# VHH binders against Mechanosensory abnormality protein 6 (mec-6): the designs that were tried, part 7

Target 1, 343 residues: Mechanosensory abnormality protein 6 (mec-6), of Caenorhabditis elegans (o01811)
Amino acid sequence: DLNKRVYNHTPGPCRVLTDNYKGTAGMTYVESQKRVYITLGYGRAHDLKTKTGIAFYKTNRTDGRSQQEMYDLIEMTINWNGYEYKKEFIPTGIDSYSSSNGRVLLYVINAHPNHQCIHFFQIVESSKLNHRKAICDPSFSSLQDIAVVGPDRLFVTNMAAFGRGWAQILEFSLQTGQGAVYYYDGSKLSTAASSLIAPTGIGYDAKRRILYVGSMIRESIFAYKVAKDTTLELLYEMMLLTSPIGVFVESKTGDIWIAAHPVIHESAWHYTHPENQNIHSPSQILRIRIQEEGNSWVTTEPYANDGATISASSSVVFTDEQMLIGSSFGRLLHCDLTHSYIT

## First folded at step 18 (VHH)

Design gb1 (from k02 with S53G)
Fold by OpenDDE, look of step 19:
Structure gb1 (fold): chain B 343 residues (1-343), chain A 120 residues (1-120)
Amino acid sequence: as target 1 above (343 residues)
Amino acid sequence: QVQLQESGGGLVQAGGSLRLSCAASGFTFSSYWMGWYRQAPGKEREFVATISGDSYTYYADSVKGRFTISRDNAKNTVYLQMNSLKPEDTAVYYCARETYLSGTTGMDVWGQGTQVTVSS
């Protein structure tokens, strides 16, 4: 993709919410709270000096807050309950579960090179999390993202055998299919899908029971039917002609939002040199609407950037006519959607 | 067949205690959040408590400090220890399994319920 060009465009006014955490890699929307939770500090996984943690953004714009307050991030305080490796928490992928009884759970991927785990949190106060437990497994080598299908029931993507560096790049180049999707059923971990090529973002359409898994190298998304027993059946593959990193599914419409790296070689260079501010990767947001028949779709591009404003988009959330874009090592953007898209 | 069966209800005086049990069958019990709900006459069903497979608990404000939910995964049983009972705790108590797979958050399997009556 050496000759690929990205044309800058926005769906409306955009602004930088933060640039202070060397990464806003993962996001999840909790509708019951009207909050987007954001993982902070992924850059630490690549030896960048930064704070790590979880923050949230309030999506409600009619609660009487000032304009400045409207765009503030609030960091969560974590009660680790004596967890031994709390200092090795480098969060990336995140998803949530909202119970009908008001309980909200967060599930977070820890990208620490030596402690890649799935962490379980419960929101106990407005800005406080209790850490419940962490699930670690030797098979975790490059955990990327998480999709919740029930309380303590979740799918996670493991992208590659190698965790980082040129060895990983070589692995991708060879397309050896060492990626996998794992399933945690509330008590044990199992392999739901294997022999995948660089699976990255993952999202779940609960209404239709469809799991979407992005493949960075294949530049596509796989749609799996989730059976009642949680087994996966491949339905179809959607070719994107870009590298999906983050996947967000609108709960109401079923629309799929994708944060992507449209120029993969620049992305690779950025990831190998995240400390260099002069090296950036283009960002891209796609929206895919699945047609009623379920075997056709319409793709639009609400956002694209050459990397000057936001480098290496990795997550996206859409709600209430606004969009958040996260990145692996850099900024979090907020955009108002003022343009209409025909889908 | 998935099934939940409550027991342990009865009549008790205010300030007294009861212990409810719920026996589960037909599914991998340890993999599910289990909860207790109650419904008083003329009122809507309300949440009481829930417990994860690894025994993390969550309570309604109205029962905090008085009720304790627990479980024995080896026996496929969830319990509700109710202390310092009040007349307003009078209700049919239901055991339930929590789920989300089909897009609805909440409980997908319910027991028949057990009556708890607290007299003044």
Scores: ipSAE 0.864, ipTM 0.933, lowest interface PAE 0.6, mean pLDDT 93
Fold by ESMFold2, look of step 18:
Structure gb1 (fold): chain B 343 residues (1-343), chain A 120 residues (1-120)
Amino acid sequence: as target 1 above (343 residues)
Amino acid sequence: QVQLQESGGGLVQAGGSLRLSCAASGFTFSSYWMGWYRQAPGKEREFVATISGDSYTYYADSVKGRFTISRDNAKNTVYLQMNSLKPEDTAVYYCARETYLSGTTGMDVWGQGTQVTVSS
């Protein structure tokens, strides 16, 4: 992959929604509220100074707000309900569950290097979160992302046996396959898939009952059928020839959006030196439309950047002709999709 | 095999109280959100309250402050304490279990219902 070049392009006009946090790593779309929730401050897991938290972006462009107001982020206030380790909260992967009764639940991965957990929140009032509980298992060493399949029913990816440092780098170099997908059934945690090579982003297509799991090192998306007993059956592999980090599945179409790193050695350098503003990793967004599961799909590239505008893209959300791109250590980007042939 | 049975309904004067129970069997009770719904004559079934396995609650606005949902995981039972009852609370009350894996949200198991009648 020597001399690979990234040719910048966008699906329409783009703007920075925030550059005030060192990391906007995870996002989830809550259709019932027309909100995208964003986790803030992932850089603290890599020793950067930053505030951490959760905010949302309102996707409704016709709700009477001014042009300036329509791009605002609103920070959530967290009621921790006496949780002792609230100061060790570094939110990253996030997903949600909305019920028809109006209840909205958020599930957030805590990426703190010494306190990796899955945090359970309920949205209350307009901009408050009530913390319910945390699941902190000794096997959680490198939690990456989460896919919700029901209320308190979750799949999570654990990328490697070692959570950071040279041991993790060596693990990836040897491709030992020590990553896993865990499943939480509402009371107990179990292993849903093991011996995986650097699983990262994860997304669930509820209509087809298919779980998509990215592999950073294999540069692929693996598709699993989710059985009634929640066991996973590997169906096929989609080779991307780029490293998937974040996966978003559109609920209406089943289209798969992927935040990817096309130049893996520059990404590795960026993670090693996150404080260096002159070190950039290209950012790429792919959209995959499945024509026939396992046999036929069409891939397009709505966004690519050499890293100057946004580095190390880690998450993507698409809704209402809008695309948001989150990054591991940097800014949050918003684009309008105005090129008809892309959408 | 999965079963929900309600009990505790009856006739009560406005301002009074009732306590409903729902006995569950055939599944891992603590893994599920459980809920109460109600249906008045000629109306659609409507949400009342729901409770998680770890006892976190959510209520419809019309019952907040008057109704309390609770559960006892050792007895596989969900309760609804209804205080300050009003005539508009008159309905058949159903216990329900929330679904998962589905492409839609909602309940996959319902009880038979218990009648609550609040007289003026």
Scores: ipSAE 0.685, ipTM 0.881, lowest interface PAE 1.5, mean pLDDT 86
Fold by ESMFold2, look of step 20:
Structure gb1 (fold): chain B 343 residues (1-343), chain A 120 residues (1-120)
Amino acid sequence: as target 1 above (343 residues)
Amino acid sequence: QVQLQESGGGLVQAGGSLRLSCAASGFTFSSYWMGWYRQAPGKEREFVATISGDSYTYYADSVKGRFTISRDNAKNTVYLQMNSLKPEDTAVYYCARETYLSGTTGMDVWGQGTQVTVSS
């Protein structure tokens, strides 16, 4: 009977990087470039008028730019190489692979209701993307997020058997377990895990070979061991008591950052009326520090907002004492982490 | 048994051309990025070019415009066409397969190498 409330706090000073797009849903950090890539315009998948694209934020704060320029986003130019459905590109889930030779690959989920696909790009020059190919499969009904485990080696979450509408609502209410994790091995797509309940965010700890998969309805993160043959073995479940949407894993520490929706009915209302700026959904960022895999971990909450500053947080990146928060239909935030008791 | 076998090396005069081949066996060839690396005497092994299973390419700056990497997935073979060769291209050229193992980046399988010597 208690009213669930979100108590606002930040890990340090925060600012808006952009609110010019209806959605800043996905992000990936490319350490070799000191850049965070952001997908823009998810709201178009929900009939909002917005441009779509991919931009990046430069994380190097000491590269001689002015204070004003320090927070600029740089939009990427996409060379589609004749791809027929480029106007139906609604980017959302995103991840990257960097090699020691300087090659940087970018993998992006297209959330367009009629063109659910995984798009393969290479980052070229400074601000260009070359489109390589799209993988579109009939089983892709509600692609959410992507985790890269090697060059052209990807795990992808598909949240539900039905992509939208009343059928999807019934599916979630009955917890029928129609979600899946798919694996692409460089040539063929296969099912890595099936009968999952609303899988959402996904993140990979390459050092420990652990794949973390969020479940929106279960309000949990599931940890899977990734075997040498890339099969998944469920290790344990971390109960969050909040709906995970985005997952980011720090490469050095293995710490897990989660963008979450703490009030699921307000999130559902926000998603059905994304055009109404009076309808907010709280945003929450959790950090999980594994003390001993499977046995003990510590959860903290570096950021929380009742939705007034940012609604429906969908992604998070932490690097160089900086945190970025993306949202499904709204603005992109940047925070400096200065409160040691939170970090 | 995963194997890579290079061929096509030799002596060539500056400005000339050579075509290297690398036959692959023991794995699903089309699922991997394949690459060429080279090592000059007394130098570290350096990246030359790499190609994806769908034939998308990436080159080191020192060879762009002169070298072309290609592959034939039906024959499990990757090629390096080297044009406008310079004496500084002299090296042992290695074919390699890019790894996807956890915590490891770079190449996990190497060929035996083939010598390329470019004379003035």
Scores: ipSAE 0.659, ipTM 0.869, lowest interface PAE 1.6, mean pLDDT 87
Fold by OpenDDE, look of step 18:
Structure gb1 (fold): chain B 343 residues (1-343), chain A 120 residues (1-120)
Amino acid sequence: as target 1 above (343 residues)
Amino acid sequence: QVQLQESGGGLVQAGGSLRLSCAASGFTFSSYWMGWYRQAPGKEREFVATISGDSYTYYADSVKGRFTISRDNAKNTVYLQMNSLKPEDTAVYYCARETYLSGTTGMDVWGQGTQVTVSS
């Protein structure tokens, strides 16, 4: 992989939504609101001096906003309701639940080294969140992403025994399989899958009841059938030949969108030197379309960048012919898709 | 067997109060959001209130300030305290459990309902 190359290409016009935040970690699309909620915390998690928080992007293009306003991010205000460690909130992984009654819940990973927890929020106003509670567990060592399967029911990935640094890199190199997927059923945590090698992004296809879990080191996506009792059954492994970081399942099509690090050693170098602005790593977005039979798929690459525009893509959302790409330590990118990648 | 059973409905005068109860069985009650819905004659079923396992509440605008949803996890029961009742509150009130596993962001288990009638 040392000689692996990335060739720059875009699916249409792309622009930077914001360069003010370093480390756009996670994104979730709330269809009922036509909003993408974005967590801003990866930079802070790696000791960068940057602002943290939760913001959202409006996907609606016909709401009367100016061209400039269409690309604005709006930060959420959080009512912490007396939460003691609110100052140590470093949001990364995020997913949402939308109730038929209009209630929207956000579930967010706090990547703070001393308070690695899952936080529960409810949207109470247009730009206001109420903090409900935080779930913490000693097993949380490197939480990465969340997949919601019901109100206060969710799967989370724990990537490694070590949280960060060279120890983690060594762990990955040895492929010791210390990763896991945990399940929270609304009251308690359990282990849904164990002995995983560096699980990262996670997404849920509710229609098919399939949970997709990326493995950074194996360069694969694992597809699990979610049983009615929420147990997981491994169906198959999709080899990607790239390192998946973020996973997004498009609800309408079932397509799997993946934000990946195509050159893992460069990514590793970037993660160990995040303060150095001259260090970057390539980004890649894949789309996987599962065929009707469910056992075959077509993979396309809507986006790739050598790191000059966006470094170390970490998350992706696709909706309404728009693609948002998050990065580990840098820009949030918006692209209009004008090219068809459907084969 | 998963079951929900409502009780506490009846006839009350405008301005009066009622307290509904819903007894749950057959599942881990504390792990679920529980909700109340109501259906008036000739109208669609509408959301009234919901409560999380940890007692976080959410209300329809039409009942805010008048209704209070609560729960006792030890008794596997959810309650709806209805104050300042109005004739327009007349409906069959249903208790329900919320789910999402199969892509349905609604209620998967319903009680039989209890009639609430508010006279003018």
Scores: ipSAE 0.865, ipTM 0.934, lowest interface PAE 0.6, mean pLDDT 93

Design gb4 (from k02 with T99S)
Fold by ESMFold2, look of step 18:
Structure gb4 (fold): chain B 343 residues (1-343), chain A 120 residues (1-120)
Amino acid sequence: as target 1 above (343 residues)
Amino acid sequence: QVQLQESGGGLVQAGGSLRLSCAASGFTFSSYWMGWYRQAPGKEREFVATISSDSYTYYADSVKGRFTISRDNAKNTVYLQMNSLKPEDTAVYYCARESYLSGTTGMDVWGQGTQVTVSS
């Protein structure tokens, strides 16, 4: 819809956490640390000049920090352990695993056009990452997002058979099912689902063992049951009428938060011209509560913006009455939630 | 039948060394993190060390520099080399396999345990 309008609203007071990077594309919440980890610099994959890296935001408002420190974003130092392609690291999709023994693992998609990989890190000390390894399979052409189901056990989305250029544009125009979900089982990579139409965001509900996968072109979320042997069984499709990009699943409630692009052609224009300050893509956050699996759900919209404040929302985290919104090429927002319809 | 069997425990003098082994069967050993835990009488079971499928290691602070976890995927075996032993290391040592899918951040299979006693 060429004339679709987005009506701005917020769930409470919002502020910019950072505008210093060209992209704050991916986020994961580590409950054991009360930290949100954010990937920085996705714009470099589209030739924007920016630093890349990983940082975190501390969500605990009662830990004795000063007012100045409360909204700080703390950058991680990466020990690459001799990895030779460290300068080709453009982090985007991210997820984590936390154990009771204090070990916290971080899994990050490298979105570099010519070096698409899954990077394995361990969080060490307060603000350091140890690089463990990278998986750079030839089938990785357009990796988008990652969902962790255990230590070194991951589902990842690959959006298209062609990673960029006119071949990818033709692929999307024909609406071919060339996307996939891959599964890494701790030693080997396999295909968990194939022939998918532009899969994007992915999130896992561990209590129900349901994997939610967004489809940008179909404007839907697909729900898959994850069997004990990790095979996927399609349960149903939730049609959103907006393009899902990021998926966050609340561990306690199973509620599904979605960062979405409601005007797909403006999103496409923004992605092809991210340097143009006059080109915006609206940003939308949805919250879905399943009332009866496969039969009914309630959708609310905690945040919407026409793109002037934040363009191309790509990720969302909700925790501790706080919501963070990441974007493909720009700002990181933080909002306090003050209305009961959202909680 | 997923099974873990520890061996190599015993009595050792303080400052000595001991090597524990854990034989695994009934699952694809090479795709799991494996760990060692210990429990002294009257105390909670505590983490000692864990090792990934590709031999990345993580240790409790109390054993860093003294204990080494390793694995042999061809023999389906995980090891714990314990050096510079202290009386405080006296415990039953358990081998364990790390869980996934359920959202549980712990171990889903345990061995029967092997006693390690360190004398002054």
Scores: ipSAE 0.682, ipTM 0.882, lowest interface PAE 1.4, mean pLDDT 88
Fold by OpenDDE, look of step 18:
Structure gb4 (fold): chain B 343 residues (1-343), chain A 120 residues (1-120)
Amino acid sequence: as target 1 above (343 residues)
Amino acid sequence: QVQLQESGGGLVQAGGSLRLSCAASGFTFSSYWMGWYRQAPGKEREFVATISSDSYTYYADSVKGRFTISRDNAKNTVYLQMNSLKPEDTAVYYCARESYLSGTTGMDVWGQGTQVTVSS
């Protein structure tokens, strides 16, 4: 791994969507709105001085906006409804529920060290969120990502016993398997899977009822069948030979998009020195297409970067021939996929 | 057997009030979002209101301020209080359960409906 190289390539024209935020941690696509909602808090979670919040990108390219406006991020205003700890909101992992009646709910991980919780929001206006509630649990030590399987029903990954720092790195090195996937059924939290090694990104294929859980240390994706009673059955492990961080399931195809850290030791160094702008780590985007049989797949690499353009990719969304790539401490990248992209 | 049964519909004058009830059975009621829909003659079924397990509510714009959805988990019942009724509110009102896991992001169980008629 020490000599692993990343070769720069893009699936088409790419541009920096925004460089004003440090740490675009999570993204979720809401098809009914043609919006990607983006959390801006990862940098803050690591004590960087940067703005936090939730913003969205409009994926529609034919709405009459100028070229400049087309790539704007719009920040959401949050009505906190009296929530006491609103000032300690550091949004990271995010997913959404879209009801057929037009209701859209956002579920967001707050990565604040003292208030690591899952927050429930409802979109009430174009750019306004109402805070509903937050659920907290002593088991929340390193929440990473959310996969929504219904209204107020979600799976969440908890990566490690330690929240951050060298202790966490040591934990990873020892592979003690202190990670877990928790399930919230709308009223109570339960453990859906335990003894996982550094679970990170999580995505749900609703059509197949498959939950994909990335393992950063094992460099794999675990596929779980979600039973009707919401219990998980491990189906198979997909070895990636890279460290998955973000997982996105494309609803139309079932394709799994992965934001990964191909050189984990460089990523670790970056995470321990986030304030140093001269430190960067490579980024990688993978697409995994599951074959019809369900037990074979084809993996492609639409994007890779040595860290010069985007460092430590953390999230990815693909829709409408567009790809958004989030990073841990830096830029949000937008790419158009061209015919050169291998499908 | 999973089922929903509406009641409380009837004829009312404009400006009047009705309270609909929906009795649920055959499933863990408290774990589901419940909703009301309505279908007027010649129109498509439309959303009216929904309520979460913890009684968070969401309404269609057309009924905001006039209708109130509520629930009693102990009775496995969801209610729709309709005030300031208008002739435009005339419809068959349906109770529904919101699904999860299926990917439909919609309602998976429906009642038979109850007729509400508002006279001018």
Scores: ipSAE 0.860, ipTM 0.931, lowest interface PAE 0.6, mean pLDDT 93

